VH-VL binders against NAD kinase (nadK). Designs and how they scored, part 96

Target 1, 268 residues: NAD kinase (nadK), of Syntrophomonas wolfei subsp. wolfei (q0aze0)
Amino acid sequence: MKIILVNNRFKENTEKKAQEIAGQLSALNVEVIIDNGLDEPYAGTVDFIMVLGGDGTMLRAARRYGQRAIPVLGVNMGTVGFLSNIEINELAEYLPLILREEYSLEARMMLEVAVFQQQSLLTRVFCLNELLLRSNSPRMLSFALEISGQKLEPYRGDGLIVSTTTGSTAYSLSAGGPIADPQLDAFIVTPVASHIINKRPLVVSPEREISLHLLEEREAIIGIDGQIKMDFGAENRVLIKRAPHPLLMVNLKAKPFFTSIDRSLQRQ

## First folded at step 9 (VH-VL)

Design M114 (from M1 with light chain Y92H; framework fv_oberotatug)
Fold by ESMFold2-Fast, scan of step 9:
Structure M114 (fold): chain C 268 residues (1-268), chain A 124 residues (1-124), chain B 107 residues (1-107)
Amino acid sequence: as target 1 above (268 residues)
Amino acid sequence: EVQLVESGGGLVKPGGSLRLSCAASGFTFSNAWMSWVRQAPGKGLEWVGRIKSKIDGGTTDYAAPVQGRFTISRDDSKNTLYLQMNSLKTEDTAVYYCTTHPRYSGYFLAFDIWGQGTLVTVSS
Amino acid sequence: DVQMTQSPSSLSASVGDRVTITCRASQSISRWLSWYQQRPGKAPNLLIYKASNLESGVPSRFSGSGSGTDFTLTISTLQPEDFATYYCQQSHDKPWTFGQGTKVEIK
């Protein structure tokens, strides 16, 4: 069995912990690849991905490996988050179950984001939470939104978020979007500080295509999961679709979504 | 509300075959892992085998005494679990229970919900 | 296979008694152990999972403890409906195995 350990070396001595866990797994005849985010994703076949850290580390793992249909387990290292299933101090107890595949899987939709300059593809990325289009200056944006060939009236404001249901509790929530059951597949389209008062968040079929482009030359940024940042100008276009494969998240124990989000909102 | 009802038990001669059914209602059957557990008259419980939900791979596992002779399958469209029993032996005489390992329960390695059982008698 | 040994095989008790049943695994199973109650002529009911967690709807007089190889089920104040056979079950290694059962009888 081959496992990728994904960690963030810059948080809480996680590199040392990853090495310790890798040693324990090797003693059990498990091959371990450590991915601390600095190098290219591991290209070989693997059986399981263990993410050591908070939600940010899970988002990186999802972008790097989420389209490969490999089980991904989030192991919390002490930060508060929604994407971890067990705590680090529980890992030793659950490890035999992981090795025997005694766990359930939960499919979480992902976005496929393609950014073009004119007709040329600049980049294609996958993400678990959202794409954010935002102004990078004090001036508001004027931009066009098209949903499956339907051209909406122009938007004016600070930007727009196109989110998965998993991402409904991330940037979309901060911008006034709804909290969505992550068991549902849908795009959530949430305006950011729209000048048009009646521009509301939209909940859209995941089978639709969403495209965005600027109507005026402005300083704008495309953000992916709050971790990737790209300049976006009037000659750029972005196309957003449901990714071909969902992220397969591992459940070793129940972590009810609604009570978790309720507790999180009450503590802040 | 939540209910499992076994059927298909009866008398069969050694070497014979029999198919048991378990009709599920009151929960999302397609998300549940399902097991068969048997109990010989006056004896204790014995795990027979398990089938995972299709989402979790739909794989099956069996106890050694029945491996190669019994097959577990499911039809999610009918909310029904099956146990195909071949090459039956007198030692297979037991009440057969179907049980759930509900996907959304806190501990999926326990047997949460049980049917009332169906008796299989293997006798010449 | 992991062998589960329960003791005693039977015991006699009166309503109000404290009852303790033990279960021993032939090798370490961490806390991957459940306890079941089976009343005469009925299907088993889950009482305790993962050694010490009380199943929803089960009275608080039932409790479980232990880890590794030694486990106990305790009924703090026996009630008339508690006269039944009790089984432990390990989920650490397949095949999953049950103890032979402990019958709690009226004294």
Scores: ipSAE 0.615, ipTM 0.820, lowest interface PAE 1.7, mean pLDDT 89

Design M115 (from M1 with light chain D93E; framework fv_oberotatug)
Fold by ESMFold2-Fast, scan of step 9:
Structure M115 (fold): chain C 268 residues (1-268), chain A 124 residues (1-124), chain B 107 residues (1-107)
Amino acid sequence: as target 1 above (268 residues)
Amino acid sequence: EVQLVESGGGLVKPGGSLRLSCAASGFTFSNAWMSWVRQAPGKGLEWVGRIKSKIDGGTTDYAAPVQGRFTISRDDSKNTLYLQMNSLKTEDTAVYYCTTHPRYSGYFLAFDIWGQGTLVTVSS
Amino acid sequence: DVQMTQSPSSLSASVGDRVTITCRASQSISRWLSWYQQRPGKAPNLLIYKASNLESGVPSRFSGSGSGTDFTLTISTLQPEDFATYYCQQSYEKPWTFGQGTKVEIK
């Protein structure tokens, strides 16, 4: 059995813990690859991915490996998040079950984001939470949104978020988007500080294609899962669609989504 | 109401075959892992085998006494679990229960919902 | 295979008694153990999962403890509906195995 351990090198003691766990797994005849984010993603075949860290580390793992149909387990090492399933102090107890494949999988949709300059593809990335288009200056953006070829009235404001249902509790929530059951497949399109009073969040079929481009030259950026940043100008276009494969998340214990989010919202 | 109802039990001669069915209702059957557990008259419980959900690979596992003779399958469109029993022996005489792993309370590998059972008697 | 041995095989008790049933695994199973109750002529009911977690709807008089190889089910104040056979079951490795059962009978 071959396992990738994904960790955040910059978080305290995470790399040391990853090496410790790798040693324990090697003693059980498991081949371990450590991915601390510094190198290219591992290109070989693997049986399982263990993410040691918070939601940010899971988002990186999803972008790197989410399209390969490999089970991914989130192991929380500190701050409680929505994408981890067990705590680090529970790992020893669950490890025998992981090695025996005694776990269930939950499919989480991902976005495929393609950025063009005129007609040329600049980059294609996959993400678990969202794409954010935002102004990179005090000036608001004017931009066009198309959904499956249907051109909406122009948007004016600070930007727009196109989110998965998993991402509904991330930036989309902060911008006024709905909370969505992550078991559902849908795009959530949430305006950021829209100047147009009746621009509402939209919930649309995951079979639709969404495109965005600027209607006037402005300093703007595209953000992916809050981790990747790209400049975006009037010569650019972005196309967003459902990724070919969902992320396969491992469930070893119940994660009560609705009670967890309700508790978080009470504190907000 | 969450319910499992077994059927198909009866009297069979040694060497015969029988197919058991388990009809599920009140939960999302396609997401559930399903097992068969049997109990010989006056005896304790014995796990027979398990089938995972299709998203989890749809793999099957069997206890040694039935390996190669019994086959577990599922039809998610009908919410039905099956146990195909071939080359039956007198030792296979038991009440056969279908059962689930938890649907919503995590994957602690306990059997939380049980059917009423169906009796299989293997005798000449 | 992991062998599960229960003690005692049977016991006699009166309503109001504290009842303790033990289960021993032939090798360490961490906390991957469940307890079931089976009333005569009925299907088993889950009582305790993962050694010490009370299943929803099960009365608080039932409790479980233990880890590794030694496990205990306790009924703090026996009620008339508790006269039944109790089984432990390990889910650590396949084949999943049950104890032979402990029958709790009226004195």
Scores: ipSAE 0.500, ipTM 0.753, lowest interface PAE 2.3, mean pLDDT 89

Design M116 (from M1 with light chain D93N; framework fv_oberotatug)
Fold by ESMFold2-Fast, scan of step 9:
Structure M116 (fold): chain C 268 residues (1-268), chain A 124 residues (1-124), chain B 107 residues (1-107)
Amino acid sequence: as target 1 above (268 residues)
Amino acid sequence: EVQLVESGGGLVKPGGSLRLSCAASGFTFSNAWMSWVRQAPGKGLEWVGRIKSKIDGGTTDYAAPVQGRFTISRDDSKNTLYLQMNSLKTEDTAVYYCTTHPRYSGYFLAFDIWGQGTLVTVSS
Amino acid sequence: DVQMTQSPSSLSASVGDRVTITCRASQSISRWLSWYQQRPGKAPNLLIYKASNLESGVPSRFSGSGSGTDFTLTISTLQPEDFATYYCQQSYNKPWTFGQGTKVEIK
């Protein structure tokens, strides 16, 4: 069995713990590939992905490996998060079950983001939470939104978020979007500080295509999962679709999504 | 009302075949892992085999005494679990229980919902 | 295979008694053990999972403890409906195996 161990080497004691876990897995005849984010994603065949860290590390793992239909387990290292299933101090107990495939899988939709310059594809990225289009200056944006060939009235404001249901509790929530059950497949389209009254968040079918472009030359940025930034100008267009494969998240125990969200919203 | 109802049990001669059914209602059958557990008259419980949900790979696992003779399958459109028993032996005589694993609970490696059982008697 | 051995095989008790049943695994199974109750003529019922967690709807007089190879099921104050056969089951490694059962009889 071959496992990718994804960690964040910039967090205290994380690399040391990753090496410790890799040693334990090797003693069980498991081949371990460590991914600390510095190199290109491992290109070989693997059976399982174990993510050591918080939600940010999971988002990185999802972008790198989420389209390969490989089980991905989030192991929390002490930071509260929504994408981890077990705590690091539980790993030794659950490890035999992981190796014997005694776990359930939860499919989480992902976004496929394609950025074009005129007719040329510049980049294609997958993400778990959202794409954010935002102004990179004090000036608001004027931009066009098209949903499955339907052109909406122009938007004016600081930007727009196109989110998965998993991402409904991330930037979309901060911008006034709804909390969505992550078991549902849908796009959530949330305006950021719109200057046009009655621009409301939209919940649309995941089978739809979403297209964005600027109507005026402005300094703008595309953000992916809050981790990747790309310059976006009037010569650029973004096409957003449901990714071909969902992220397959490993559940070794029940995740109390609604209780966790409710508690989070009650904190001051 | 969550229910599992087994059927298809009866008397069969050694070397014969029998197909058991388990009709599920009151829960999302397509998401459930399902097992067969048997109990010989006056004896203890013995796990026969398991089938995972299709989302979890739809794989089957069997206890050694039945491996190669028994086949577990499911029809999610009919909410029904099956156990095809071939080359039956007298030691296969038992009450056969259909049971679920609590996939969405904190511990899906237990048997939480059980049917009433169906008796299979292998005798001449 | 992981072999599960229960002790005692049977016991006699009165309503109100504290009853203790033990289960031993042939190798360490961490906490991957469940307890079941089977009343005469009925299907088994889940009582305890992962060694010490009480299943929803099960009375609080039932409790489980242990890890590794030695496990205990305790009924703090036996009720009339508790006269039944009790089984432990390991889910550490396939094939999943049950203990031989412990019959709790009226004294």
Scores: ipSAE 0.626, ipTM 0.821, lowest interface PAE 1.7, mean pLDDT 89

Design M118 (from M1 with light chain K94Y; framework fv_oberotatug)
Fold by ESMFold2-Fast, scan of step 9:
Structure M118 (fold): chain C 268 residues (1-268), chain A 124 residues (1-124), chain B 107 residues (1-107)
Amino acid sequence: as target 1 above (268 residues)
Amino acid sequence: EVQLVESGGGLVKPGGSLRLSCAASGFTFSNAWMSWVRQAPGKGLEWVGRIKSKIDGGTTDYAAPVQGRFTISRDDSKNTLYLQMNSLKTEDTAVYYCTTHPRYSGYFLAFDIWGQGTLVTVSS
Amino acid sequence: DVQMTQSPSSLSASVGDRVTITCRASQSISRWLSWYQQRPGKAPNLLIYKASNLESGVPSRFSGSGSGTDFTLTISTLQPEDFATYYCQQSYDYPWTFGQGTKVEIK
């Protein structure tokens, strides 16, 4: 059995814990690959991915490995979040079950984001939460949104978010988007323009293709899961569709989504 | 509301075959892990085998006494679980229970819902 | 195979008594143990999962404890409907195995 341990290179405690866990797994004849973000994703065949950290570390793991249809377990190291299933102090209890594949899988949709310059593909990335288009200057953007070839009236504002249902509680929520059941597959399209009253969030079939491009020369950026930023200009366009494979999240214990988000919203 | 109903039990000769069915209602059957558990007259419980949901791999596991002779399958379109029993032995005489597991790990390794059972008698 | 041994095989008790049933695993199973109740002529009913977690709808007089190899089911104040056979079950390793059962009989 071969397992990737994904950890955060900027967290000293997480790095030491990853090495400790790798030693324990090696003693059980499990081959371990450590991914702390410094190198390219491991290219070989892997049976399981264990993510040590918070939601940010899980987002990185999903971007790097989420399309390989490999089970991914989030192990929380201290920060409260939505994407981990067990706490680090529970790992020893659940480890035998992990090795015997005694767990349930939950499929979470992902976005496929393709950025073009003219007709040339510049980059293709996958993400779990969202794509953000926003202005990088004090000026509002003027941009076109097309959904499956249907051209909407021009948008004017600070930007737009295209989110998965998993991402509905991330930046889309902060911008006024709805809370969505992560068991549903849908795109959530949320304007970043809280003071503009004529544009509403849209909930769109995951079978559709979403296209964005600027109508005027402006300084803008594309953000992916709050972790990757790319310059975006009038010569660029972005195409968003449902990724070929969902992220397969491991459930070793029940996580109550609705009660967790309800408590979080009352606290904020 | 959640209900499991077994059928197909009866008297069969050693070396014979029998197919048990378990009709599920009141829950999303396609998401459930399902097991068969048997109980010989006056004896304790014995796990026979289980089948996972398709999303969790759809794999089957069996206890050694039935391995190679029994096959568990499911038809999600009919909300029905099956146990195909071949090369039956007198030791297979028991009440056969259909059971479901909660999908989520909090107790998914426990048998939370049980049918009423169906009696299989193998006599020579 | 993980072997599960229950003690006692049977006991006689009166309504209001405190009843304790034990279950021993042949190897450590962490907390992966469930307890079931089977009334005469009926299917088993889940009481406790993962050693100490009470199943929804089960009366609070039932409790479970233990980890590793030694486990206990306690009924704090026996009621008439509690005269039944009780089984422990490990789900740590395949094949899943049950104890031989403990019959709780009226005194």
Scores: ipSAE 0.407, ipTM 0.720, lowest interface PAE 3.3, mean pLDDT 88

Design M119 (from M1 with light chain K94T; framework fv_oberotatug)
Fold by ESMFold2-Fast, scan of step 9:
Structure M119 (fold): chain C 268 residues (1-268), chain A 124 residues (1-124), chain B 107 residues (1-107)
Amino acid sequence: as target 1 above (268 residues)
Amino acid sequence: EVQLVESGGGLVKPGGSLRLSCAASGFTFSNAWMSWVRQAPGKGLEWVGRIKSKIDGGTTDYAAPVQGRFTISRDDSKNTLYLQMNSLKTEDTAVYYCTTHPRYSGYFLAFDIWGQGTLVTVSS
Amino acid sequence: DVQMTQSPSSLSASVGDRVTITCRASQSISRWLSWYQQRPGKAPNLLIYKASNLESGVPSRFSGSGSGTDFTLTISTLQPEDFATYYCQQSYDTPWTFGQGTKVEIK
């Protein structure tokens, strides 16, 4: 059995804990690959991915490995988050179950984001939460949204978010989008500070293709899961569709989505 | 209302075959791990086997006494669990219970919902 | 296989009594143990999961404790509806195994 441990090396205690866990797994005849984030993703076959950290570390793991249909477990290191399932101090108790595959899997849709310059593909990335198109200056953007070949009336404002249902509680929520059951497959399209009063969030089929391009030359960026930024100009077009494979999240412990989000919103 | 209803029990001769059904309602059956547990008259509980949901691999596991003779299957379109019993022996006489491991709960390793059971009697 | 042994096999008690049932595993099972109640002629019902967690709808007089190999189920003030057979079950490793049962009878 081969397991990847994904951690955040910039946190000293996380790196030390990853080494400790790797030693425990090796003693159980498990081959361990440590992924600190800066190197290329491990290219060989693996049976399981253990993410040590908060939601940010999970988002990185999803981008690197989410399309390989490998079970991914989020192990919280003491920071509040929505993508982890167990706490680090619970790992020893659950480890025998992990090794015997005594866990359930929850499929979470992902986005496939392709950025073009004219007709040339510049990059293709996958993400778990969202793509954000945003102005990078005080000027509002004018941009076109097309859904499966249907051209909507132009948008004017600070930007647009195209989110998975998992991402419905991230940036989309802050911009006025709905809270969605992460077990549903859907795109949530949420405008950011739209100048046009009747531009509402849209919930669309995950079978749709969404494309965006600027109608006027402006300084803009696209953001992926709040972690990757790319310049976006009038010569660029982005195409968003459902990724071929969902992220398979490991569920060892009850973490009820609706009661968790309800408690979080009441504290605001 | 979450409910499990077993059927198909009855009298069968040693060496015979019988198929039990369990109809599920009130929850998302396709996400649930399902088990069969039996109880011989006046005796304790004995786990027979289980089947995982399709997304969790759809694999089956069996207790040694029934391995090779019993087969667990599911039809998610009908919300129904099955137990195919072949080469029945007198020691297979028991009430057979259908039970769930709901995928959404933190106790999917516990049997949290049970049917009323169906009696299988293996006798000549 | 993990073997589960309950003590006692039967127990006589009166309403209002404190009842304790013990379960021992043949090897360490961490906290992967559940307790079930079976009333005569009825299907079992879950009382406690993961050694000490009370199932929703189960009266607070029931409690569980233990880890590793030794576990206990306690009924703090026995009620008439508690005269039943109680089973422990390990979910640490397949095949899943139950204890032989403890019958709680009227004294």
Scores: ipSAE 0.447, ipTM 0.737, lowest interface PAE 2.9, mean pLDDT 89

Design M12 (from M1 with heavy chain K54A; framework fv_oberotatug)
Fold by ESMFold2-Fast, scan of step 9:
Formats: sequence, C-alpha cells, structure tokens
Structure M12 (fold): chain C 268 residues (1-268), chain A 124 residues (1-124), chain B 107 residues (1-107)
Amino acid sequence: as target 1 above (268 residues)
Amino acid sequence: EVQLVESGGGLVKPGGSLRLSCAASGFTFSNAWMSWVRQAPGKGLEWVGRIKSAIDGGTTDYAAPVQGRFTISRDDSKNTLYLQMNSLKTEDTAVYYCTTHPRYSGYFLAFDIWGQGTLVTVSS
Amino acid sequence: DVQMTQSPSSLSASVGDRVTITCRASQSISRWLSWYQQRPGKAPNLLIYKASNLESGVPSRFSGSGSGTDFTLTISTLQPEDFATYYCQQSYDKPWTFGQGTKVEIK
C-alpha cells in the first residue's frame, strides 16, 4: 500500500506531524511519499492521499491529484475549514480503518478550465471551488457569457464566478450566490457587482459548457480557487466544463455541512 | 419514512436454496452499505455479510460459516438488497435481518436501521 | 476472530434501578464498539456507537464507557420499556462479532 502525505513545509508543525505519521505507516509496511509543495506532483501509482492542513492545502491537493480517482482524506491541523473530515488528534484511532478501507467515499465535482488565445490553447487547469473573472482596475468589465452555445445578453460589472457546489460557500457566497448541497452536481454562475439589475445567479447542469470573453479592451484577471491568478484580455477566451473525474473525498465520520455553514453565516 | 422490509423466508430442506429480498424506502439506497444479520431461535445476533455502495467499490464480505454458500447482491434501480442462500444447513435456521450502515452519522460501522426480519427454517 | 463476552448473561432488576452490563473483547479493539437493545419479538435498536456516543433519539439514561478490551453499558434509572436483551458488537476487525447478550428481566 502506498500513501501520499500532502503538507505545507513552511508550517513546521505540519512537517513534524507528516514525518511522525510517515514513520508510523512505514512501521506497518506502508510506503509513504511526502508532498510538501516544492516538487512536481508524484507521478507513480498510489492507493490513498492524506492531506495534513486546512482547506487551502486540500485545494492544492485537489488540483495536483484530484483527477486520478484516488481517495483523499482531509486531516485538520487546527485551521477553520470545510474540507477536512477528521482532526489530527483523531488520526491514530482511525488509522486501522484507513488501512482496511473501512471508509466511505464522497464524489465532489471539479472544474476543467481551458484558457485560449484566439484558437490556441494556452493552459488547462482543474479546480475544486471556482473560477473568478474580475477586473484588474476600477473600470467595469463588459463580457459575454455563453452556456452550451446559447449567448446571453452582455454582462457589465466587476466580474463573474463559475463555481462547483463545493465552491458555493467560497467566493460565490460572498458575491450573493446560493449555498448548495455539495452532494449535488451543478455549476453556479454568480455575477460580481453587475450593473445590469436583472442578472441573477444561475444554477445549471454540470453537462453544460460555459465560455467567457471580454467585449472591450480591459485589464482582467482569471482566478482559480483563490490561489492561481492569470491575466485575461480581449484576445482571450475561457472554456469551463465538468472535469473528467470527481475528487473522491474520504468520510470516516459525518461532517455536518448544514449546521457548520449555519454557524458560519451567523458570525457574519 | 425510513423503512426496510425483508421477504422470501420460509421452510426449506437441507441442501436447498432460498433467496431473501430487502426492500428499502425513505433514504438514498444507492449510497448505503447494507448487511445481513441473523439470529437463531433463542440465540444471539450473528453478522452474515455486507455489501458496500457502488461508489465505495461495491465489494462484499462474509462470515466464515456462510462463505462460498451465500451471496449478497443489490439492485439500486429497485432499491432492493438480496441474499442468495445455497447448500442450506439446519444450523442456518434463523430470523434474517436486513440492516443499514449510517454513511452520514458520526460512526458508519454501526447498524443503524433494521428491518423486522424474515424467518428461514431449514428442516426435513 | 475477535470474541466478545458479556457479563452477566442475565440479571433481574426493578424499575428505578441502576443497571450495568460489561462487555470484554479477546483483544484490543480501541473504541470500535456499539451497544444494541432488543425488545422481545422486535428487531435490535442501536443505542451507543464508538463506545460512548449516544445515538439520536435514545434516552439520556443510557451511557457507554470503556476502551481497549473492557466496556460497560449503564442504564441510570431503569424504566419499564428497558426490560430487553442487550448486545455489544465490535467493528474493529471483520468478521464483526456480537456478545452473547445480556437479558434484563423484571425482578
């Protein structure tokens, strides 16, 4: 059995815990690969991925490994988050269950984002939460949205978010999007500060293809999961569709999504 | 209403076969792990076997006394769990319960919801 | 296989009594143990999971404790509906195994 441990090397406590866990697993004849974010993703076959950290570390793990259909467990290290299943102080107790595959899986859809310049593909990335198109200046954007070839009336505003249901509680929520059950597969399309008063958030089938391009020269940015940023101009087009594989998240115990989000909103 | 209803029990001769069914309603059956647990008259509970959901691999596990003789299967389109029992022995006489594992409760290795049971009597 | 042994096999009690039932595993099972109640002629009902967690809808007079090999189920103030057979069950390693049962009878 081979397990990847994903951690952030710049947080010394998580690096120490990764080494400790690797030692425990090696004693049980489990091969361990540590991914601290410095190297390219491990390219060999693996059976399980354990993420030590908060939601940011899980988002990174999902981009690196989410398309490989490998079970991914989030282990919380004391940060606020929605993507972990157990706490670090529970890991020793659950470890035998992990090794015996006594856990359930939850499929979480991911986005495939392809950015073009004219007809040439510039880059292709995957993400768990969302793509954000936004202005990089105080000036409003004018842009076109197409859903499966259907052209909507032009948008004017600060931008647009295309989100998974998992991402419904991230940037989309801040922009006025709905809270979605992460067990549903759907795109949530949320305008950011639209000047056109009839532009509403849309919930669309995950089988749809969504494309965006600017209608006038502006400086804009494409953001991915709040972690990757790319320049976007009038000569660019982005195509968003459901990624080929969902992220397979490990459940060792129930995570109370609705009560967690309710408490979070009351603190707003 | 969450409900499990077993059927198919009855009298069968040693060496015979029976197929039990468990009809599920009120929850998303396709997401549930399902088990069969039996209880001989006047005796305690004995786990027979388990089948995982398709997303979790759809694998089956069996207790040693029934391994090779019993087969657990499921039809998610009909919300139904099955237990195919072959080469039945007198010691297989028991009430057979269909039960679920609570995938979204605090600990999914417990038996959360139980049917009323169906009696299987193996006798000449 | 992990063997589960309950003690006592039966006991007699009156309404209002405090009842304790013990369950012993043949090897350490951490806290991977559940308790069930079976009323005469009925299917079992889950009471306690992971040694000490009370299942939703179960009265607070029921509690569980223990880890490793020794576990206890306690009923603080026995009620008429509590006269039943109680089973422990380990889920540490398959095959999953139950104790032989403890019958709580009216005195």
Scores: ipSAE 0.575, ipTM 0.799, lowest interface PAE 1.9, mean pLDDT 89

Design M120 (from M1 with light chain W96Y; framework fv_oberotatug)
Fold by ESMFold2-Fast, scan of step 9:
Structure M120 (fold): chain C 268 residues (1-268), chain A 124 residues (1-124), chain B 107 residues (1-107)
Amino acid sequence: as target 1 above (268 residues)
Amino acid sequence: EVQLVESGGGLVKPGGSLRLSCAASGFTFSNAWMSWVRQAPGKGLEWVGRIKSKIDGGTTDYAAPVQGRFTISRDDSKNTLYLQMNSLKTEDTAVYYCTTHPRYSGYFLAFDIWGQGTLVTVSS
Amino acid sequence: DVQMTQSPSSLSASVGDRVTITCRASQSISRWLSWYQQRPGKAPNLLIYKASNLESGVPSRFSGSGSGTDFTLTISTLQPEDFATYYCQQSYDKPYTFGQGTKVEIK
């Protein structure tokens, strides 16, 4: 059995814990690859991915490995989050179940984002939470949104978020989007500070294609999961569709999404 | 209302074959892990085997006494679990229960919902 | 295989009694153990999972404890409906194995 341990390179405690866990796994004849973000994603075949850290580390793991149909377990290192299933102090108890494949999987949809310049593909990226189009200056954007070839009336404002249901509790929530059951597959399209009052969040089928382009030359960026930024100008177009494979998240115990989000929203 | 209803039990001669069915209702069958557990007359419980949901790999596991002779399968479109029993032995005489594992509960390895059982008698 | 041994194999008790049933695993199984109740002529019912967690709908007079190799099911105040056979079951390793059962009979 071969396992990738994904950790946050900027947190000393997570690197130390990754080494300790790697030693424990090696003693059980498990091959371990440590991914701390410094190198390219591991290209070989692996059986399981353990993410040691918070939601940000899970988002990185999802972008690097989420399309490979490999089980991914989030192990919380102290920060409360939505994407972990067990705490680090529970790992020793659950490790025999992990090694015997005694766990359930939950599929989480991902976005496939393709950015074009004219007719040329510049980049293709996958993400778990959202794509953000936003102004990179005090100036509002004017932009076009198309859903499966249907052209909506122009948008004017600070930008737009195209989110998965998993991303509904991330930036989309802050911009006024709905909270969605992450077991549903849907795009959530949420305007950011729209100048037009009647521009509402949209919930659309995951089978649809969404495209965005600027109607006027402005300084804008595309953001991916709050971690990757790309310049976006009037010569660019972005296409968003459901990724070919969902992220396969490991459940070793029940994690109550609705009570967790309710508690989070009611905390002063 | 959550229900499991077994059928297909009966009398069969040693070396014969029999297929048991378990009809599920009241829950999302396609998400559930399913097991067969048997109980010989007047004896204790014995796990026969398990099938995982399709999303969890759809794999099967069997106890040694039935390995190679019994096959567990499922038809999610019909909400039905099957146990194909081949090369039956007198030792296979038992009430056969189908049972679910909790899909989204705090413990995936218990048997939380059981059918009423179907009797299989293997005798000459 | 992990072998599960229950003690006693049977016991006689009266309504109101405190009843204790033990289960021993042939090797350490951490806390991966469940307890079941089977009334005569009926299918089993889950009582306790992961050694000490009470299943929803099960009366609070039932409790479980233990870890490693030694486990206990306790019925604090026996009721008429509790006269049944009780089974422990380990989930640590496959094949999943049950104890031989403990029959709780009217004294």
Scores: ipSAE 0.606, ipTM 0.809, lowest interface PAE 1.7, mean pLDDT 89

